# Ledger of designs, part 3: VH-VL binders against Type II restriction enzyme TaqI (taqIR)

Target 1, 262 residues: Type II restriction enzyme TaqI (taqIR), of Thermus aquaticus (p14386)
Amino acid sequence: ASTQAQKALETFERFLASLDLESYQQKYRPIKTVEQDLPRELNPLPDLYEHYWKALEDNPSFLGFEEFFDHWWEKRLRPLDEFIRKYFWGCSYAFVRLGLEARLYRTAVSIWTQFHFCYRWNASCELPLEAAPELDAQGIDALIHTSGSSTGIQIKKETYRSEAKSENRFLRKQRGTALIEIPYTLQTPEELEEKAKRARVNGETYRLWAKVAHHLDRLENGFVIFRESYVKSIELFLQKNAPTLSGLIRWDRVAQEALTAP
Below, E stands for the ipSAE of ESMFold2; O stands for the ipSAE of OpenDDE; V2 stands for 0.75 times the mean of E and O plus 0.25 times the DockQ between their complexes.

## First folded at step 1 (VH-VL)

Design e13 (framework fv_remtolumab_arm2)
Fold by ESMFold2-Fast, scan of step 1:
Structure e13 (fold): chain C 262 residues (1-262), chain A 120 residues (1-120), chain B 107 residues (1-107)
Amino acid sequence: as target 1 above (262 residues)
Amino acid sequence: EVQLVQSGAEVKKPGSSVKVSCKASGGTFSDYAIGWVRQAPGQGLEWMGGIIPILGYADYAQKFQGRVTITADESTTTAYMELSGLTSDDTAVYYCARDSYFGEYYFDYWGQGTTVTVSS
Amino acid sequence: EIVLTQSPDFQSVTPKEKVTITCRASQSIGTYLHWYQQKPDQPPKLLIKYASQSISGVPSRFSGSGSGTDFTLTINGLEAEDAGTYYCHQYYSWPLTFGPGTKVDIK
């Protein structure tokens, strides 16, 4: 925890609170996501890290999403031309550009939520956290360092699907290391409790997501963020268990064992 | 009716530069790309590069990189190809061609050609 | 860069004869192969697109086939107006490339 890290968190939260989420939802919700895999040259992750994670080191101002998208597009003209010509036969330029804009917006929202966890962690916790775009290639969002070991972190949005039995890339390459899913939900505790009461199936899962929701806050524009108590609960869990943790620590175990009721 | 009209023939000295214009009429200029292809006397077709005005992007064949610049002016619906460091090997007919950018990828309409002769 | 080769480089043909021109790519280009006809002192004219698709205004005697690396242009019953040079062109990968051309003359 440091004064600088606290100031970074406050600045980032101010940026998140300034987003016109309602306008973005209206614009992008009806737009189908471009489903072709983006080649590595078009990966927006390095740009997101440069503008929203490293910005406070070099320049304390954050780009709005439209400016970010325009900068990304202008830097990628050649690979964009090749990608569009190859995969979008018969589509108008305007249609393809809007589809890519919607895709990058959805990616940006997910990454901003991930960055909030990291900013909150650095402002509130003692264990060092490392975040870098290279970690995505390893199947993780961040690393938290304990004495002589590291735990992988994956930010996990609300899900009701069973996890596939296929092993995560990070766990395959670094056996004996733990990967912890950090759950979040965009629903309120009240919404989730009502769903639990109506559910024929998954009632217990809805109640567990309601518990997760109790540890989250919401900015004035509706953007969901992590509470100080949330990251401190995770830190305590890691301090007590890290030497014995290995493999995937699924979100439901984290919710049950790491997050205490508010 | 789509038509591409190029500037007139040019005679240049070695070491100089030439700038050829290609004015598009009919159709929607901004919805298409313009390619440049040259042909030396009695030889085949050689792609030099192209520009996609709506993307603000120009690409060049490696052989011409550093010597060729392709630009477009949407207000006059005109594309330009400038080639510098001319040698006798650059004596050729230079064609612009419309690239059916979206939906299809081929050269459907061609300019009449501009003869560039490089001699001392 | 993708290299296109054409065969033959030249052929002299009797009117009404069948003409076959082949184009081979150094790597697979799917069906992103087009054929152009060029007459003396004229710009090239698009003849066949996407290996086998016809062009409005082009006589039905012209047809194309192939995919991947091997492509063929066929003229079924050459007419006097068909004398010229025929070029294949790949639009699969940058830089765009053309074949060296096949010159067709009438005997």
Scores: ipSAE 0.005, ipTM 0.426, lowest interface PAE 12.1, mean pLDDT 84

Design e14 (framework fv_remtolumab_arm2)
Fold by ESMFold2-Fast, scan of step 1:
Structure e14 (fold): chain C 262 residues (1-262), chain A 121 residues (1-121), chain B 107 residues (1-107)
Amino acid sequence: as target 1 above (262 residues)
Amino acid sequence: EVQLVQSGAEVKKPGSSVKVSCKASGGTFSDYAIGWVRQAPGQGLEWMGGIIPILGYADYAQKFQGRVTITADESTTTAYMELSGLTSDDTAVYYCARGPYDEYLWYFDLWGQGTTVTVSS
Amino acid sequence: EIVLTQSPDFQSVTPKEKVTITCRASQSIGTYLHWYQQKPDQPPKLLIKYASQSISGVPSRFSGSGSGTDFTLTINGLEAEDAGTYYCHQYYSWPLTFGPGTKVDIK
């Protein structure tokens, strides 16, 4: 229930606040990530769900990132050997391993942000939420269930680049599930307003992201999290504006129409 | 062709440590993984752990975690197994064995001659 | 942990007879089972890989069969030099395990 969900959220937020984000940024920022697509066997998503979404039911604590990466590497030895041999033959193992570590770190941060939305939702909202790694194949981060419908959630980090044609085609082919983009940004409202003033293009987009930033919070280490008011605004919006099957509510509409709390 | 050559027999006191070496003679270290298996007198084979030198990855059997360390020196194409906190139950022949890089731990196609370690006071 | 059980523990056989050694796994391991021969005071030697695949330099009288939980090593026409202990080994799942061994003596 809600009481247990609140405790789960508090435990997860303590984990997020314990992350040494500055050390991670210094270590991984100069490292170009491995761009080669990972095969299914190396997909870290099931492991991230095991350790960070369902872990609270089995264990009271969450793994630090280095420990998570070591567990993933140890579990995946044969597929890693095949991947490295095929795509990085002749490269040093230290180079490839660090590149994969940097890639998994960036994936983990994104997934932790997604999980915070889910933990906050369960602690604050009444509509049921379903999160599972198998939904990723459908382009869905979580499902929100209403009395006669379901809406897919896509957690959307700030971007200013045009969508690729292939991405638009993929979204058009989604069948039977309505989607809503849930925006977040790592920048402060003040930073985004300054960028809007100096922008040659996209000034209005920067101002809209500044509005999104006003509805987010930060832990003491700087990790961005969702406020209770944010998820309650989304719940109210979904109750009033049920999207049609295969319909998409984009992040800018959410920012303009759903995020209304001060 | 390629041979695994191990260090000589050792006699150790209880509570001490032993470090056994395994040299890959005439081969490239990057193509193979090395496992360690021991055999007490008159007993069967017991897996201890292994290392893939090129990946910097070592894995240990649960029974030996905390007591065994497996390392490799690529410049000398030599793998090492160090076992600490020795007791009389550690008296055994210790073997190193080679597995193909992409099939590590599926089978061992080449074995060292064995190193006898005797723990007695 | 996957436990491997071998039978018989010991077998004494007349030359040219057929020897059958069985290895049973506590759960299904596909074909990820390998067989080794160890002669007295010598290291083990790989005989059969992946349940049934031949190894270069190993006499054709040695063959393996089986899948899942039940595996068999067959020596078709035992020779004097075949005396030794035979071990099965699995790597379907961690941790890696060996069977307890089957000792084969010649009469």
Scores: ipSAE 0.000, ipTM 0.379, lowest interface PAE 18.7, mean pLDDT 82

Design e15 (framework fv_remtolumab_arm2)
Fold by ESMFold2-Fast, scan of step 1:
Structure e15 (fold): chain C 262 residues (1-262), chain A 123 residues (1-123), chain B 107 residues (1-107)
Amino acid sequence: as target 1 above (262 residues)
Amino acid sequence: EVQLVQSGAEVKKPGSSVKVSCKASGGTFSDYAIGWVRQAPGQGLEWMGGIIPILGYADYAQKFQGRVTITADESTTTAYMELSGLTSDDTAVYYCARELYYDSEGYYPLDYWGQGTTVTVSS
Amino acid sequence: EIVLTQSPDFQSVTPKEKVTITCRASQSIGTYLHWYQQKPDQPPKLLIKYASQSISGVPSRFSGSGSGTDFTLTINGLEAEDAGTYYCHQYYSWPLTFGPGTKVDIK
């Protein structure tokens, strides 16, 4: 829609295209991820928003991942020391640091995908979108403001699991609101169609993910991004249904009912 | 280390049923699928079917549909293969084998095998 | 169902010779083919997975190749302990199927 938002999207896509995904995959694949929950003081979300969402306000600048990790680490020496002493007593400093580096990389990739949805939305859609690190505490990635209400957005990576055990925090605290899952997959439609043919179980689910994949694009380095038609389809779905939407709108319903304009 | 231990040899009359057990030890039973393969004397390997215990899902080769039932008991980490309507053509060694299905690549080869259970059908 | 055929049915070879066993699928199965060895009165043992990937603990003389419909298992320098029957197995599509087997004996 706006020239500024379009330029922001283009700048962010150039950053994503510059990532050496193959090198990161090789570096972090053999590394056992630190699974212990990070305390609030170590939450990287505010830093990710500072460097990859707010960076375009005045002087656009995107840090490479290693530089981002080093800045995050140096800003948190005291709480990192406390965390390591509490949960990794007896482990080498180098081991724990590499484990946290791998964890933050995986978090960053997920958050960059979420940011791409938001940048694409702002460039292509008319409904206002709000993105802020504080929304994570509510269990959502963004808010889209529809006529008379707000709809929570949760970006949902490919999954073959059944429903979550407990209701999302956003839905528990705000009766009558809706939360929509926005699906994406790192696999191609061809890969997913082949998996569906071979599937012992979940064949129908693979076919549905293949449909989702048809609405996605890839950058030169393989990074998956959302098409303009994808976010436009979501906007139309929300405009048509917003007055009647409540509760969780699962990714499979979104794939079947909202993603209709390839 | 994963080990699959099967029940002992059985001699059955035509028209009866046999139920062979396969007890898994080492590793979590819910992390994999169990397949069943038989081998008649001097013959090749024949796929019968398998079960994914955590999903309660079983599938069967067309030849055995209606006669074979594959089940699992997670509390005892034991899989079962029951074959009904036995004839002399069912005389064979019956094997259970592990298939790792939670891998990111999908279905895995049969990497651990039971010792086999000989079933003889004669009157 | 996918039908697998193997050749030769039987082969008797001198120790240290190269043995080649082929497996053909009735339709393309990518690389979703595994090889098993079975010795008399023993269960089968996995030798090669995904057409060409090695298995820990299996001697390096065993190797696999191929994709699509044509696959080969090679034993480079047959040893006495390698006598047995070799089976290919596809897991590309249900129902899973095995080849009829190739019996390898030592002269």
Scores: ipSAE 0.014, ipTM 0.509, lowest interface PAE 8.0, mean pLDDT 85

Design e16 (framework fv_remtolumab_arm2)
Fold by ESMFold2-Fast, scan of step 1:
Structure e16 (fold): chain C 262 residues (1-262), chain A 120 residues (1-120), chain B 107 residues (1-107)
Amino acid sequence: as target 1 above (262 residues)
Amino acid sequence: EVQLVQSGAEVKKPGSSVKVSCKASGGTFSDYAIGWVRQAPGQGLEWMGGIIPILGYADYAQKFQGRVTITADESTTTAYMELSGLTSDDTAVYYCAKGYRWLDYYFDYWGQGTTVTVSS
Amino acid sequence: EIVLTQSPDFQSVTPKEKVTITCRASQSIGTYLHWYQQKPDQPPKLLIKYASQSISGVPSRFSGSGSGTDFTLTINGLEAEDAGTYYCHQYYSWPLTFGPGTKVDIK
């Protein structure tokens, strides 16, 4: 763990804690997601990496969301024009812009959670972690390098589906390699335990998500973050099992076998 | 239809500032963009910056960043370009031009131009 | 910043001949390329929008083609009134940029 990595983590957590999540929720919650697939030119991921993944900077600073969205929008006026004319004919500018703003906000929250895992990993763990926008093309969020190999990681938000419909792109192209799902939830352990008690179908799944929630922390504003103990548990799991791991290691196995007791 | 009428010629001293106006008539002022383009004697067209009233947003070419301010007053349907720290290199004809829609910056209407001369 | 280059910088041509002007962009700009004509002591006039789309009131002898990085303006049968300077312009990205211009004169 380097001093620089610890400073980067602390600065990023300070940024996350400064977000007015309640105001953003009030503003964007009533706005329906623009479900249309974004073309390559409108992919916000490169810009999110540019402004929020700064692990190698000695004194990083992070843009507020509104400033980030304005920069993304103005950089892409012509591709936006083409996209809007194709899919939102007759819609007002205000409607489309707010819809895309809400979509990018939800994407940003997911990416900030993903980046927190990576910043925490760099500050706490010894195994090298690689994070780059190019990895998204492979269907993974980061690579963790073990002595003789690399393991793909995918940060996995709470889900109640039994299994994926199609195999992950990374696994299709790199057979014999492991992909580990790193689970997180925005719900508290108490909320999930209550849902488990009332559930007729998914009770055990709710209890497993409650276990995941016990390994997460929250900043003062409610933003969910990963504990040091969480990433160290994952590192230990990879150190012990990496030579024998292949294929998809699903979030439920990770929750049961990798995460230590609270 | 749309017509853009610019303010009259200006003669300025080095180090001073100039503010050129562009009054739009016809159409919906907030529905289009206004750009500013200059042309030094015998030279080509040079982009300075523009404003999109519906966005409440103005942007500038890097060369002019910090020296140019572009504003719009929707109540008078007038756009303004203010250039500070004038030098002899700023002697030019300054044009305002209307983009077709807020995202369509093909300039379908142009002002008549304002000659700005900077001399000592 | 997207840089536009034009060739040739100057042409002197006989009436009724075909004139071809090329504009090249430093990176791909799709079809977000527009053409203007400027006569002495006048503001520019829009000739072609979105690389190839016609403008009402512009003679049919003017046409445009191209996409990505390479674009062409063609005047099929030059007339005396076509003498002037021709500029390409992109609005693919801010800041907007213009080509350096091609001057067309009549022999």
Scores: ipSAE 0.006, ipTM 0.429, lowest interface PAE 10.6, mean pLDDT 85

Design e3 (framework fv_remtolumab_arm2; at its last look DockQ between E and O 0.01; V2 from the best seeds 0.00; counts 0 for: pae E 7.6 > 2, placed apart)
Fold by ESMFold2, look of step 2:
Structure e3 (fold): chain C 262 residues (1-262), chain A 119 residues (1-119), chain B 107 residues (1-107)
Amino acid sequence: as target 1 above (262 residues)
Amino acid sequence: EVQLVQSGAEVKKPGSSVKVSCKASGGTFSSYAIGWVRQAPGQGLEWMGGIIPIFGTADYAQKFQGRVTITADESTTTAYMELSGLTSDDTAVYYCARHYDYYEGFDYWGQGTTVTVSS
Amino acid sequence: EIVLTQSPDFQSVTPKEKVTITCRASQSIGSSLHWYQQKPDQPPKLLIKYASQSFSGVPSRFSGSGSGTDFTLTINGLEAEDAGTYYCHQSSSLPLTFGPGTKVDIK
C-alpha cells in the first residue's frame, strides 16, 4: 500500500498507545447512569468519524478523548438540555455529564478498534475500503470493493450481543450482497487455550477464538489491534469467494475459512 | 522459561527416513509456530518448514517439498519433523525453534539433533 | 524466494573495536529482518528483531538498522565473548531464509 496509508496507520496506533486505558477503566467502568437510547441529535458517530477517521490526510492528528467529549458536548447544548430534562430531571449537571462521558468513552473504544482494522486494511491490502458515518448508521463498519461486487463488514467483539435484530439493514437494502463479521476478542491465545483444555462443553469454540486471537495484537497499554495477517487473510478470503458470497457470513465461518495460518 | 527438548542423535543409512521430536514446555504450545532449521557441518542455517499447531497445516521450503513432513501433537506439546530419502547431503544438526508466527524471529531453540547419514 | 547476502564473510577484530555486518535482500522486505549470534556447538540466539529492536537480555553494544533491502548489525565495543557467527533472517515471505553468515573472531 501507499506511504500515506502507512503513516496514517502508524499515527493512529501511536494515538491508541497513548491512551491511559487503566485510568479510564477505573473512572468509567462503574458508571452506567445513562442507559437510554440516545436521540439522533446526540449520536456521537459523525464526530468520531470527523476526529478519528482521517485515512486520506497526509499528516493526521487525533484528539484526546477529553477534548473530543468537550467538542461533542459544546456542539449540542440545546439537545443535551432537552435530553437531561426529559430523562434526568432533578439530577445534578455533574452526575449526567459523567454518565454521558462514560457512555461515549465505551462507544469511542469500540469505534477506535473498528478504525484500526480500516487503517490496517489501507496500509496492507490492495482492495479498496470505504468507511463513512452513513454506512455505519446502516449497520456496517466498512465496504470493501472487489471486481464486480462489494462486501460489507462489521467488526464484532466476542461478547457482543444483539437482542432484537435478525437481519442487517445493509443486507435488506442491497439484496444479493454479503456482510462479513470480523471477530475480535480481548482474551489472549494463552487464556483461550487454557479455557479450551478445561471446558467440558464449548472447547472447540474456545479453540476457534484462539485462532482469531492469533491474528490480533496488543499495544503496550493493552489496546487490542489487528495484525497485518488478519487483514491479508480477509482480503484473500474475499478474492477467493466474493462472487459467491451472499447474506451474513458469521464470525465462526470467517475464523474457520479466512483466519488460517499466516 | 520456555524450553524445547529434542530427541537424541541418530545414525541412518542412505535411502531411509528420520523422525525428530521437539517437546515444548514452560509456555503455550498450540498458538506458537515451531520451525525446523538444519545446519550441515561447517555450513549456514537452512529453514526446512514449520507448523502452527492450532492451524494444523505445515509449510515447507520448496527444496524439501515431498520429502519432509512436519506435524504437531497438542496433547503432548510435541512437534515432529520426518525427512525421507536420506543422502549424505542430509547429514546435519536439526533444530526446532519457536516463534509466534512465520513473520517473527525465532526466540527459543532446541538443543539440536545430530543426524548422520552414512553407508 | 528472497535471497540474503552478508558482508563480510569473515572479520578478525581487536577487542573494544566497532564491528559492522551488512545484510542485503534480493527484494524489499520492509523491516522483517532479524539477527542471530551462533557460537560453536550451540543453537543460534536472537539478538535483533525487526531490523532494530533489541531482544530481551541482549547487551546494549548490539544494535541494528536499515529497512527495505539494506540492513546493518553493529557491535559497538566488541567483547571477547562476542566471537561467533552472525546470521540475518528474513520473515517477509515464505520460504523463510537466512544469510550465509559472518564469522567474527577476536585477535
Scores: ipSAE 0.289, ipTM 0.712, lowest interface PAE 4.9, mean pLDDT 88
Fold by ESMFold2-Fast, scan of step 1:
Structure e3 (fold): chain C 262 residues (1-262), chain A 119 residues (1-119), chain B 107 residues (1-107)
Amino acid sequence: as target 1 above (262 residues)
Amino acid sequence: EVQLVQSGAEVKKPGSSVKVSCKASGGTFSSYAIGWVRQAPGQGLEWMGGIIPIFGTADYAQKFQGRVTITADESTTTAYMELSGLTSDDTAVYYCARHYDYYEGFDYWGQGTTVTVSS
Amino acid sequence: EIVLTQSPDFQSVTPKEKVTITCRASQSIGSSLHWYQQKPDQPPKLLIKYASQSFSGVPSRFSGSGSGTDFTLTINGLEAEDAGTYYCHQSSSLPLTFGPGTKVDIK
């Protein structure tokens, strides 16, 4: 709604559209990601927030990914040395560095999609949204404030399996609150409808993902983003239901009840 | 073409210190570990320690701990090895060499610096 | 500290003969063993890395094998220029250590 928030969204979308996604996929897809848990000192999330969420006040541009990775690496030389000595003794620096680069790229893409939801929300919606790296420790990506309550937000990439075996940390610590999954997919509506037609199982799930895809848009390079109508549909759902919502509001319910047909 | 060029021969008195330099060219200095290996006349190779310039982290063989200091200057792409409390047992050729992986084998070696300790 | 032992200490061979040098580690080092050649008054030169991988520019007559605690360097058809001392080196843990060397002379 604000001119500042609209400018922030436009600047962020320009950054996303500038990413050479095909080159990054070719470079990183064959590289095995470093699978060891990163210690607190190596967590890239605070840096991602610094450079891609907080950076817009009087700063009209974002770092390219390789520049971001170089800054993260240079800032963390001592804990990187300790981490590499402990888990990657005998590996070349080039191999380990590329493995960490691939890992950070995959994390960055997910976080950029999450940030796009937040930028779009701030540009289009009236309910306040809070985003901070500390929320990740709570198991949520953002917090949306309604009159007298707050709802946790978790951006959920396409899935065909139940993930609800254990309770989310946010819900466990804050009983009586709601956590809403915000679905997105990298597949087109056409691709998903074809999968639904051919499916022996999961046909209804493919159709729900196709519905989700209809509410998404793509930048020139193929990066998937949230439409204004998408976030406004979520806002309306929260305004109508938030006082009575509790527990996990799973993505399929959101797709069925919150998202309107285009 | 990777090249390591060491400082010239030194003759030192017992109890003094020596500082040997190793200038790297033809490759990326900061992202390779530089090790120091010495060889006494007619004897084998002995690892003294090494440094990873981008981390500023030096490691030493216990035998030399407290007498050896290994440093690196990224702006001049030069590594240094300083050995103090010299005795005649420190008479040797001192080599710097580049690790091809994290403290793995040495792919390129300096020409060596002869240090003679005599009164 | 990982101790490396080499055998033999010394051998004198006729040109074109096969030379075998053995290196044994006091504990398992996987494949983190490297071989160097040192000629008189020269720095060592890398021959074989990671037990069996030839370094660029090294003649094909040099080969390495082994894993764990037992490693071998083989020279198939020794040439006069191969006279020198051969060292194994482990990189499995600090401190890095070298074998005592095997001196190879031409008869």
Scores: ipSAE 0.011, ipTM 0.503, lowest interface PAE 9.0, mean pLDDT 87
Fold by OpenDDE, look of step 2:
Structure e3 (fold): chain C 262 residues (1-262), chain A 119 residues (1-119), chain B 107 residues (1-107)
Amino acid sequence: as target 1 above (262 residues)
Amino acid sequence: EVQLVQSGAEVKKPGSSVKVSCKASGGTFSSYAIGWVRQAPGQGLEWMGGIIPIFGTADYAQKFQGRVTITADESTTTAYMELSGLTSDDTAVYYCARHYDYYEGFDYWGQGTTVTVSS
Amino acid sequence: EIVLTQSPDFQSVTPKEKVTITCRASQSIGSSLHWYQQKPDQPPKLLIKYASQSFSGVPSRFSGSGSGTDFTLTINGLEAEDAGTYYCHQSSSLPLTFGPGTKVDIK
């Protein structure tokens, strides 16, 4: 099981490493055409799970993004037509397609990051991890099982904006369950250290992020991935605290207690 | 390249204190962990404690708690280990070592500081 | 604390022979085991991190395997320069601990 999980991780990392992130960023970054919520029929999450999470059981290869998008598009021509007529009447087909392509790419990158955490977890940790589209629909990226309890996880990208957090659906349905935020940043430890030194306000926050960044690594193409130390730290944290955890555990607490403290 | 340079050899009397310095260069300092490991003559390696400079909080092995103080100066990228109440049993080579995190291996080591405790 | 043991304590080997060193942990540490080489009057050098990952600059003849409680360092084709003491180190929990070391001599 451990060997298989390691192989899965390696295969997935090879896939991530093969992505031309620079080209994708150049192409998609300026495109914000499709920002509205997608109808259920156009939700890419099930397809992403199928091709990048469950696929390893059947095929050791992962689809390139373009192929994935084409596949997603071709299977949904009717709902796409309705969507376009409703929200983008009078726009060119190519214009809307490109907009959706950009939207799905951003979604894919986020999901790939999530999956990397999960693959890394399975390869390095002993606690069982569950990931599924149904869980994602509940607002959790994965479920980690401990003796007698389950803890939800959600990858939280670095943000300094106070987002009005809507109550998580998962926490509403399962009273007494904990959801932990897994902090994630694209900044290097060096960048964050410099910011911390220069910061007049929130210096401690930058310091925490700097430490978080130490638990991350970068592939040659710049894709940020989770180090083994990251998941091990979280596992240890859960082993010690899971029975007493309830509600939302914010990233700063996780960073402080799991990633910075022994 | 990352380098750790330690202070020179010390000869101390029983009951005295010793403070060893470890200057880091060639990389970032604050967010890495600096550990102190000692080795008695002909013996193995013993972890004494460590510090993450950016947080300023040190962790110690229980054996040395109350007797060892580990500090770090971010401005000079220097870590310090002070050991008090010295006995002959403290005669050893003391190493500072850097690791990416407490959960990582020590990737860079100082050259070691020989501390001799003799009457 | 997690106690590490090593086997053998000492090994004298002929050049080009295979060397196997084992490290056992008192409890499961997953993959949080690292290997070091130390030569006389020198600090330890990191060889293998996280049970099986070679550190930068380490010759390919060095490899590590294992998980949980049992770990192995293998030197495929011992070179004269490989003489020294090898230590395992766990970073699964504090306090950090080291194995007692395995001394490898060249015949």
Scores: ipSAE 0.284, ipTM 0.738, lowest interface PAE 2.0, mean pLDDT 92
ESMFold2 (binder alone), look of step 2: mean pLDDT 93; pTM 0.948
ESMFold2, look of step 4: ipSAE 0.036; ipTM 0.630
ESMFold2 (binder alone), look of step 4: mean pLDDT 93; pTM 0.948
OpenDDE, look of step 4: ipSAE 0.021; ipTM 0.524

